# Ledger of designs, part 7: VHH binders against E3 ubiquitin-protein ligase MYLIP-A (mylipa)

Target 1, 279 residues: E3 ubiquitin-protein ligase MYLIP-A (mylipa), of Danio rerio (Zebrafish) (Brachydanio rerio) (q6tem9r1to279)
Amino acid sequence: MLCHVTRPDAVVMEIEVDAKANGEDCLNKVCRKLGIIEVDYFGLQFSGSKGENLWLNLRNRISQQMDNLTPCRLRLRVKFFVEPHLILQEQTRHLFFMHVKEDLHRGHLRMCSEQAQELSALLAQAEFGDYNQNTAKYWYTELCGSEPNQTTINSIIAKHKALEGLSQASVEYQALQLVSSLEHYGVEWHWARDAEAQRLAIGVGPEGIAICRDDFSLVNRISYPIIQIATQSGKSVYLTVTKESSDSVVLLFKLISNRAASGLYRAITETHAFYRCDT

## First folded at step 20 (VHH)

Design j8 (from z7 with Y103T K108R)
Fold by ESMFold2, last read:
Structure j8 (fold): chain B 279 residues (1-279), chain A 123 residues (1-123)
Amino acid sequence: as target 1 above (279 residues)
Amino acid sequence: EVKLVESGGGLVQPGGSLRLSCAASGFTFSDNTMSWYRQTPGKQRDLVADIDSEGSTKYADSVKGRFTISRDNTKNTVYLQMNSLKPEDTAVYYCTTDYRTYTFDEGRETEYWGQGTQVTVSS
C-alpha cells in the first residue's frame, strides 16, 4: 500500500509498505529516509471522520485504523517533546523546530512581548538570513496576540541585526530553547466533556495533565505520580487519582467518539511511559 | 475483575459450521467493542471480526460472507457464527475487547483476552 506522509513544511513523502504493515513499519521507513536515528520522539497522525486529529497506533495494522487507504494520508509529527539540549541530531532538532512553528502559528503557544521580540528576530534570521530591510518580515502578532508599534518593530530589527552571521541551525536551536521555557511546551490538547457535559480542554504534557475550561483557563493540574490508573471504556476515559488523604477519586472525561477516547487514553499512557523511561 | 470466557470450539468437517460464544464480565459490555481474533502456531493473532457498541461490524476479507459476528447486550455475550468452514480456518480463536487499563506505578497496560477456543477443520 502507498502512504503519503506530509511533513510540517508541506513536503509530501511517498512511502510504500506491505498491505499488513503496522504503523511502526511506516514510521521507521520515513525516519530512515530522513536520516533520523531518534525515531522514538515521532509519530504519524491522520484525520478521523468527525474531524479528530488522531495518532496512528504504531503496533497495529495501518489498514485497520484508516478510513481511506487510496492513498493512506499521514502527517509526520513530534509526539514526545523533550528539552532541546537532549536532542542529538541536527535533523531531529529541525523537525522539532518545524513542528513548533506550526504550533506558534495556530496560537497554541503564547509569550510576553519581550520573548515575542526575541523569537521574532530568531525566526527571521532562520528564514531570511541576516537583516535586510528589503526582505525581512517578522512574526509578532502570532506570538503575543497584539500588533507591534514602531518601538517594538525597531527593537525586533535591532535584535535581528545582532544575529548577523548565525547559521539557520544555530538560531533554530536558540528558538527551541526559548519556546521550551513556555508553560505549554510539549502539551497535546484534547477536547472532552465532564460528567455534567461541560466542555473541557485536556492538556497532556511531560509532567502531567492540565484540565482546562474551553477558554483554556486552568481548572486543575494533575501530576503523573498521583495517578493510579487510566481506563478507557467506550467513549469515556477515567483517571483514578490518589489524594493526600489516601482517598481515591475517579475523574471522568467523555469524548465525541471511541477513537477520540482512545486518543486521549493513549496520549496520557504513552506520554507517561515515555518520560518514565527517561528517568 | 474483567473476565472473558470463550466456548463453542471443536472439530468439524470442511463445509461445516460452528458458533463461538464469549461471555464477558467486569466492565460495561454494551459500551465497548468486542472482537474475535485467531492465531495459528508461529503467527501473530489476526483480526477475524469486530462489533462496536452501536452494532457496526467489520470482517477480515478471508471470512466475509461466511462468518457473522453478533452481540447480546442483555447477556453480555458476543458470538461468532462460522459457516462454510475451510481447513485454513483452523486456529485458536480469541475473544477480546477495546476496554483498556494502565497502571501508572508499573507503567503497564492490561489487554483483556479470553483463554482461547480451538477450532479444527479436517475431513
Scores: ipSAE 0.677, ipTM 0.828, lowest interface PAE 0.5, mean pLDDT 89
Fold by OpenDDE, look of step 20:
Structure j8 (fold): chain B 279 residues (1-279), chain A 123 residues (1-123)
Amino acid sequence: as target 1 above (279 residues)
Amino acid sequence: EVKLVESGGGLVQPGGSLRLSCAASGFTFSDNTMSWYRQTPGKQRDLVADIDSEGSTKYADSVKGRFTISRDNTKNTVYLQMNSLKPEDTAVYYCTTDYRTYTFDEGRETEYWGQGTQVTVSS
């Protein structure tokens, strides 16, 4: 079967796999083609029937997971974000960088003005090279949601000029260093409803779970050490959490589909498993 | 405690029929997707059919048109009607659910499966 695997830079790779191939087989082929050895950081995503972003289970057959196999459309994504210094390969870092750029476009990463200026310069250097025109201001607008004033523009220009001669790989690394320091770096977001049917954004990251309102205002942070049990039942995910009083509370998240619930459940459990071993 | 108990397996001739049942307990049956898998010795366990909480069904290509999965929520039971059986359908059939738990202190996931029921199609 033929899989179309889209990279974060929108390039589509044609990957041929056996009809009985599992997700790992496909991912391995993708990574091989990209020269990536650090396969563990990556996964493949596909869209569910309700628009859910779902991770392909690497252990299961692809044909059993996807509703539409012709064409089989997958997306290469970073599944587990780590600190940039832990990344060994330039190719891996590049993919991280591309994914982070998407996250930045989506507004999932918040930063101060100074950080935005620095990041804008880095992104401009990475994309366009040495300063010849003010391209970084567009990134600033995107990152901050407003156009920069003249002082800020001058600052961005100065920062970009200061990057003269730096390679794409170098500035991407610096960008990742900066982004990795931001809140919600490496957090995967899931939409859910609570027991009262209130819409929530559930962020699953290396440090734990963030429960936010639909505007991403923080309601609660749950670190992994206080979570006792995660349960998936149908469209629902339950978290049993230890309270300070030694009592436990059960948090309920209702998702739009069983598949989405499975997605959240797996995100939580796999993330915990991944970082438990690495930290 | 979550429990799944399969029944209805046996020996049949090619072209024959069997009806498998899986009785479930220990979770909210009506909320969960129920699935039938089958496995032959030395091979991986393969999905045969599933039915979600809304009654939507999915079948493996090899059994499509011959097998029918259904559920009775009042009895917490999922069924697999197998018609036009072929020797290739010989396997241990397992029932499972999408109900699962993860214990953080142990880093352990628990999936729930029945013990399986043997289906043998032979002349």
Scores: ipSAE 0.866, ipTM 0.928, lowest interface PAE 0.3, mean pLDDT 94
Fold by OpenDDE, fold request of step 21:
Structure j8 (fold): chain B 279 residues (1-279), chain A 123 residues (1-123)
Amino acid sequence: as target 1 above (279 residues)
Amino acid sequence: EVKLVESGGGLVQPGGSLRLSCAASGFTFSDNTMSWYRQTPGKQRDLVADIDSEGSTKYADSVKGRFTISRDNTKNTVYLQMNSLKPEDTAVYYCTTDYRTYTFDEGRETEYWGQGTQVTVSS
């Protein structure tokens, strides 16, 4: 069967796999084609029938997970974010960068003005190369949510000029260093509702779970050490959490579908499993 | 306690029919996706059919048009009607659900499966 695998930069790869191939087979082929050895950081996503972003279970057959196989459309994404200095391959870092760039566009990563200026310059150098007044474009507003004044613009330009001669790989690394210091780096977001039917953004990351309102304002942070049990039941995900009083509380998240619930459940459990071994 | 109990397996001739049942308890049955898997000795357990809480069904290509999965929420039971059985359908059939738990201290996931029921298709 033919799989169309879209990279974070929107490039589509055609990957042929056996009709009985599992997700891992496809991912391995993708990574091989890209020269990536660090396969463990990556996964394949597909869209559910309700628009859910779902991770492919790498252990299971692709054909058993997807509703539409003609063609099989998958997305290569970073599944487990790590600090940039831990990444061994330039190819891997590049994929990380591409994914982060998408996250930045989605507004998932917030930063101060100074950081936004620095990152704007780095992104410009990465995309356009050395400063040119005719080609340079800066993402400052997208990064910090405010329009730059002339002083800010001049600052960004100065920063960009200071990056003259640096390679794409170098500036991408620097960009990743900056971004990795930001809140919610490496966090995967899931939409859910609480017991009161309030809409929530559930962020699953290396340090734990962020519970946010629909505007991504933080309501609660739950670190993995205080989580006792995760349960999936239908469209619901339950977290049993230890309180400061040593009692337990159960948090309920209701998802749009059983598949979405499975997605959140798996995100939580797989993330925990991945990072607990590295700590 | 979550429990799944399969029944209805047996010996049948090619072209024959069987109806498997799986009685579930210990969780909110109506909210969960129920699935049938089958396994032969030494081989991977393969998905046969799924039915979600909304009644949407999914089948393995090898059983499409022959098998029908259904559920009765009042009885907490999922069924697998197997028609036009073939020798290659011979396997132990297992019932499972998407109800699952993960304990963080142990890093351990618990999935729930029935004991399985043997289906043998032979002339």
Scores: ipSAE 0.886, ipTM 0.942, lowest interface PAE 0.3, mean pLDDT 94
Fold by OpenDDE, last read:
Structure j8 (fold): chain B 279 residues (1-279), chain A 123 residues (1-123)
Amino acid sequence: as target 1 above (279 residues)
Amino acid sequence: EVKLVESGGGLVQPGGSLRLSCAASGFTFSDNTMSWYRQTPGKQRDLVADIDSEGSTKYADSVKGRFTISRDNTKNTVYLQMNSLKPEDTAVYYCTTDYRTYTFDEGRETEYWGQGTQVTVSS
C-alpha cells in the first residue's frame, strides 16, 4: 500500500509498504530515506474520525489502525523531544527544527517577547541567510501572522544582523536550544474532560503531566515518580497518584473517543518509558 | 481481577457456523471496546472484529459479511457469530479489551487477553 507521509515542512513523501506492514516498518522507511538513524525520536500521526490527532502504534499493522488507506495519510513528527546536544545527526536536528518551526507558526509555542524576537531572527537566518531588507520584513510578518510594530521589527533586525555568517545548521541548533529552554518543551497536549465535565488540557512531557484549564492555566502538575498506575478504560484514562499522606487518589480524564483515550494513555506510558531509560 | 474467558470454539466443516463467546469480568465492560483476534501458529495475532462501547463494529476484510460481533452488556459478554466458515478461518481466537494498565514502578503494561478458543474448519 502507498502511504503519503507529510513532513513538518509540508513535503509529502510517498512510502510504499506491505499491506500487512506495521507502523514501525513505515517509519523505518521514512527515516531511511531521510538518512535518520535516530528513529526512536520520531513517530507517525494520523487524523481520527473525530479530528483527533493520533499516534500510530508502531507495533501494530497500519491497516488495522486507520480508517482510510487509499491513500494512507500520515504525518512525520517528533514524538520524543530531547535536548539538542543529545541529537547526534544534523538530519535529526533539522527535523526537530522543522517541527518546532511548524509549532511556532501554529502558535503552539509559549515564550516571552524577547525569546520570540530571538527565535524570529534565528529562523530568518536559517531560511534566508544573512539579513536582507527585502526578505526580512516579509518573513517577520509571516512568522507573527501580523505585522509587528516597528520596535519589534528593529529588535529582530538587530538580532538577525548579529547572526551574520552563521550556517543554517548552526542557527537551527541555536533555535532548538532556545526552544528547549521553554517551559513546555517536549510536551504533548491532549484535550480531555474531568469528572465534572470541565474541559482540560493535559500536557504529557518528559517530567510528568501538566493538568491545565482550557486556557492552559495550570491546575496541577504530576511528576512521574508519584504516579502509580495509568489505566485506560474505554474513553477514560485514570491515573492513580500517591498523595503526601501516602494515600492514593485517582484522577479521571474523559476523552472524545476510545482512540483519543488510547492516545493519552500511550503518551503517558511511552513517554515515561522513554525518559526513564535516559535518566 | 480482570478476566476474559472465551468459549464456543470447535471443529466444523466448511460452510458451517460457530458462535464464540467471551465472558468478561473485573472492569466496567460497558465502557470498553471488545475485540476478537485470531492467531495461527508462527504468525502474528490478527484483528478479526471489534465493537466499541457505542455498538460500532469493525471487521477484517476477510470476514466481512460472514462474521458478526455483538455484545451484551448485561452479561458482560461479547460474541462472535461466525458463518460460512472457511478452512482459512482455522485459528485460535482470542478476546481482548481496550482496558489496560501500566505500572510506573515496574514500567510494565498489562493487556488482558483470554486464554483463547480453538476454531478448526476442516472437511
Scores: ipSAE 0.887, ipTM 0.948, lowest interface PAE 0.3, mean pLDDT 93

Design j8 (from z7 with Y103T K108R)
Fold by OpenDDE, fold request of step 21:
Structure j8 (fold): chain B 279 residues (1-279), chain A 123 residues (1-123)
Amino acid sequence: as target 1 above (279 residues)
Amino acid sequence: EVKLVESGGGLVQPGGSLRLSCAASGFTFSDNTMSWYRQTPGKQRDLVADIDSEGSTKYADSVKGRFTISRDNTKNTVYLQMNSLKPEDTAVYYCTTDYRTYTFDEGRETEYWGQGTQVTVSS
């Protein structure tokens, strides 16, 4: 069967796989085509029937996971974000960078003005190359939510000029370094409801779980060491967490579907497993 | 304790029928997706059919039109009606659920499966 695999930069790759192929087979082919050896950082996503972003289980047959196979539409994504210095291949870093750009576009990464200025310059250098007053565009407002004054613009220009001669790979690396220092770097977000049916944004990251309101205001942070058990039951995910009082509390997250619940559950457990062993 | 117990397997001739049952306990049955898998020696366990909490069903292409998965929430039981059986349907059939747990200290996931029931289709 033919799978259409979309990269973070929106390029679609055609990947032929056996009708009985599992997710890993497809991912391996994708990575091979891209010259990526560091396959472990990546995964394939597909859309659920309710609009869920779901990770393909790489161990299972693709045909058994997806409702629509004609065509089989998948998305290549970074599954496990790591610090840029841990990434060995330029190709891998590039994919990280592309994914991060998407995250930036989605407003998932917040930064201060100074960081926004720096990142604006880096992004410009990466996209447009050396400074040119006629072609340079800066993504400052999108990054920090504020319009730049002339002083800020001049600062960004100066920073961009300072990057003259740097390769795309170099500036992408620098950009990743900056972004990796930001809150919620590498965090995957899941929508859920609590026991009171309040909407929550559940962020799963390398350090633990962020529980936020629908406006992404932080309600709670749960580090992995204090989590005892994760349970999936139908559309629900339960976290048994140790309190400061040595008692345990069970947190309930209700998801839109069993698949979504599985997604959150797997995100939590796989992330924990990955960073426990590999970092 | 979560427990899944399959029954109903056996030897049948091609074209015959069997009805498998899986009795579940230890979790909220009505909230969970129940699934039937089958496995032959040396091969991967394959999904045969699943039924979610809302009653939506999914089947492997190889069994569509022949097998029917159903559930009785009052009995905490999932069924697999197998009609028009073929020799290629010969396998151990397993019942499972999407109920699962992960212990962080051990980094261990627990999935729950029945012991399996043998289905043999032979002339």
Scores: ipSAE 0.888, ipTM 0.944, lowest interface PAE 0.3, mean pLDDT 94
Fold by OpenDDE, last read:
Structure j8 (fold): chain B 279 residues (1-279), chain A 123 residues (1-123)
Amino acid sequence: as target 1 above (279 residues)
Amino acid sequence: EVKLVESGGGLVQPGGSLRLSCAASGFTFSDNTMSWYRQTPGKQRDLVADIDSEGSTKYADSVKGRFTISRDNTKNTVYLQMNSLKPEDTAVYYCTTDYRTYTFDEGRETEYWGQGTQVTVSS
């Protein structure tokens, strides 16, 4: 069967796999085409029937997970974010960078004005190369949510000029270093409702779980060491968490579908498993 | 304790029918997707059919039109009606659910499966 695999930069790859192929088979082919050896950082996503983003279970047959197979539409994404210095291949870093750019575009990463200026310059160098007054474009507004004044623009230009001669790979690495220091780096977001039917954004990342309101204001942060049990039951995900009093509390998240619940459950458990093994 | 118990397997001639049952306990049955898998010795366990909490069903291509999955929430039981059985349907059939737990200290996931019931289609 033919799979259309979309990269974070919106480029579509055509991947032919066996009708009985597992997700891993497809991912391996994708990574092979991209020259990526560090396959463990990546995964394939697809859209559920209700529009939910779901990770493909790489151990299972693709045909058993997806409703539409002609063509099979998948998205290559970074599944497990790590610090840039841990990434061995330039190709891998590039894919990380592309995914991060997508996250930046979506407004998932917050930064101060100075960071926004620096990142703007880095992104410009990566995309356009050395400073040119006729071609340089800066993402400052997208990064900080406000229009830059002339002083800020001049600062960004100065920073961009300071990057003269640096390769795309070099500035992408620097950009990743900066972004990796930001809050919510590597966090995957899931929409859910609590026991009171309030809408929540659940962030799953390398450090734990962020529970936020629909405006992404933080309600609670749960580190993995205090989580005892994760449970999926239908459309619900339960987290049993240890309190300071040594008692336990159960947090309930209700999701739009059983598949979405499975997605959140798997995100939590696989993320924990991944980073546990690295420590 | 979560428990799944399959029944209804047996020996049947090609073209015959069987009805499998899986009795579930220890979780909120009505909230969960129930699934039938089958496995032959030395091969991977394959999905046969599933039914979600809303009654939506999915079937493997090899059994479409022949098998029907259904559920009775009042009895906490999922069924697999198997018609027009073929020799290639011979396998151990397992019932499972999307109810699962992960313990963080052990890094261990627990999935729940029945003991399985043997279905043999032979002349």
Scores: ipSAE 0.888, ipTM 0.947, lowest interface PAE 0.3, mean pLDDT 94
Fold by ESMFold2, last read:
Structure j8 (fold): chain B 279 residues (1-279), chain A 123 residues (1-123)
Amino acid sequence: as target 1 above (279 residues)
Amino acid sequence: EVKLVESGGGLVQPGGSLRLSCAASGFTFSDNTMSWYRQTPGKQRDLVADIDSEGSTKYADSVKGRFTISRDNTKNTVYLQMNSLKPEDTAVYYCTTDYRTYTFDEGRETEYWGQGTQVTVSS
């Protein structure tokens, strides 16, 4: 079968796999063509029939998971984020950077004005090279949500000029180092509803789970050490968490479909498993 | 304690029929997808059919039109009616569910499978 695999930088790859191939077979071919040996950070995503954003299960047949196989439309994405200094290959760092850049553009990662000034310069150097008054464009508003005044613009320009001569790879690495310090670095978001049908954004990250309102304001944060059990049952995910002074509490998250519930469940369990072995 | 118990396997001639049953307990059966898989020597388990909580079904291409999955939520039982059996259908048939648990202390996921029932179709 033919898979169209879209990279985070929007480049589309054509990958041929056996009709009975599992997800891992396709991912390995993608990474081989890219020269990536650090396969474990990546996964393949697809869209479900109800608009779900789903990870292809690498252990299962692609044909059993996809609604359309002519062609299979997949997206190569970073599944497990690590600190940038742990990444060995420049190509891996580039894909991390492009994924992060999409998160920044969508407003998933916001920062203070000082960080936004620094990152604006790094992004401009990565895209345009050395400062040039005619080509420089800065992402500042997208990064902190405020329009820059002239003092801020002058600061960004000064920072951009200070990056003169640095390669795209060098500034992408510095950008990743800055972004890796942000609160939601490596967080995967899932929409759910609580027991009272109130809409929640559930963030699954390296350290635990953030429960947010639909505007992403924090309601509760649950670290992995206090979670005893995760359960998927139908369209529901349950977390059994330990209270400091009393018996365990069970939290319920209801999702729009069984596949969405499986997605949240696997995000939690696979993220915990990945970082448990990594740390 | 989650339990899945298959029954109804056996030896049958080509063109014959069998009905497999899987009795489930220890979770909310009606909320969960139930599935049949089969395994032949030297191969991984392959999906045969599934049926979700709303009654929607999916079949492997090799069994479409010959096999029918159904469920009885009052008996917590899923069935696989197998008609027009072929030698290629010879396998151990396993019942499973999408109900999953993960224990954080051990970092272990549990998938729930029955012990399997042998179906042999001989010429």
Scores: ipSAE 0.644, ipTM 0.799, lowest interface PAE 0.5, mean pLDDT 89
Fold by ESMFold2, fold request of step 21:
Structure j8 (fold): chain B 279 residues (1-279), chain A 123 residues (1-123)
Amino acid sequence: as target 1 above (279 residues)
Amino acid sequence: EVKLVESGGGLVQPGGSLRLSCAASGFTFSDNTMSWYRQTPGKQRDLVADIDSEGSTKYADSVKGRFTISRDNTKNTVYLQMNSLKPEDTAVYYCTTDYRTYTFDEGRETEYWGQGTQVTVSS
């Protein structure tokens, strides 16, 4: 069967796999073609019939998970984010950077004006090279939500000029170092509803779970050590949480579909498992 | 505790029929997808059929038109009616569900499977 695998930079790869291939078989072929040995950070995503953004289960057959196999359409994405200094390969770091750029554009990673000025210069150096008035274009409002005044623009230009001679790989690394310090770096977001049907954004990250309102304002943060059990049942995900008194509380998240509920459940359990070994 | 118990397997001639049953307990059966898988020695388990909480079904291409999955939510039981059986249908048949639990202290997921029932199709 033919898989069209879209990279974070929108480049489409054509990958042929056996008709009975599991997800791992496809991911391994993608990573081999890209020269990636750090396969464990990555996964393949696809779209569900209700618009869900779903991870392909690597242990299961592709044909049993996908609605459309002619061709099978997948997206290569970073599944587990780590601190940039832990990444061994430049190519792996580049894919992390491309994924992060998409997150910045969507507004999931916001920062203060000073960090936005620094990152803006790094992004420009990575895309355009050394400062050139005719080609350099700067992200800023995407990064902090405010329009730049002339003083801010002049500051960004000065920072860009200071990066003269630095390679794309070097400034991508510096950009990742900056972004890795931001709130919600490496957080995967899922839409859900609580028991009262109010819409929630559930952030699954390296340290635990953020429960947010639909505007991403924090309601509660639950670290993994206080969670006893995650359960998926139908369209629901339950978390059994232990309080200081050793009493248990069960939190309910209702999702739009069984596959969406599986997605949240998998995000929680696989993120916990991954970072438990890494830490 | 979650339990899935298959029954109804046996030896049958080509062209014959069998009906498998899987009795479920320990979770809300009506809210969850139930599935049949089969496995031959040395091979990975293959999906045969599933039926979701709304009654929607999916079948492997190799069994379409011959096998029918159904459920009885009052008995917490899922069935697989197998007609026009072929020697290639010979396998251990397993019942499973999309109900899942993960214990954080152990870092371990539990998937719930029955013990399996043997189906043998032979002249």
Scores: ipSAE 0.640, ipTM 0.801, lowest interface PAE 0.6, mean pLDDT 90

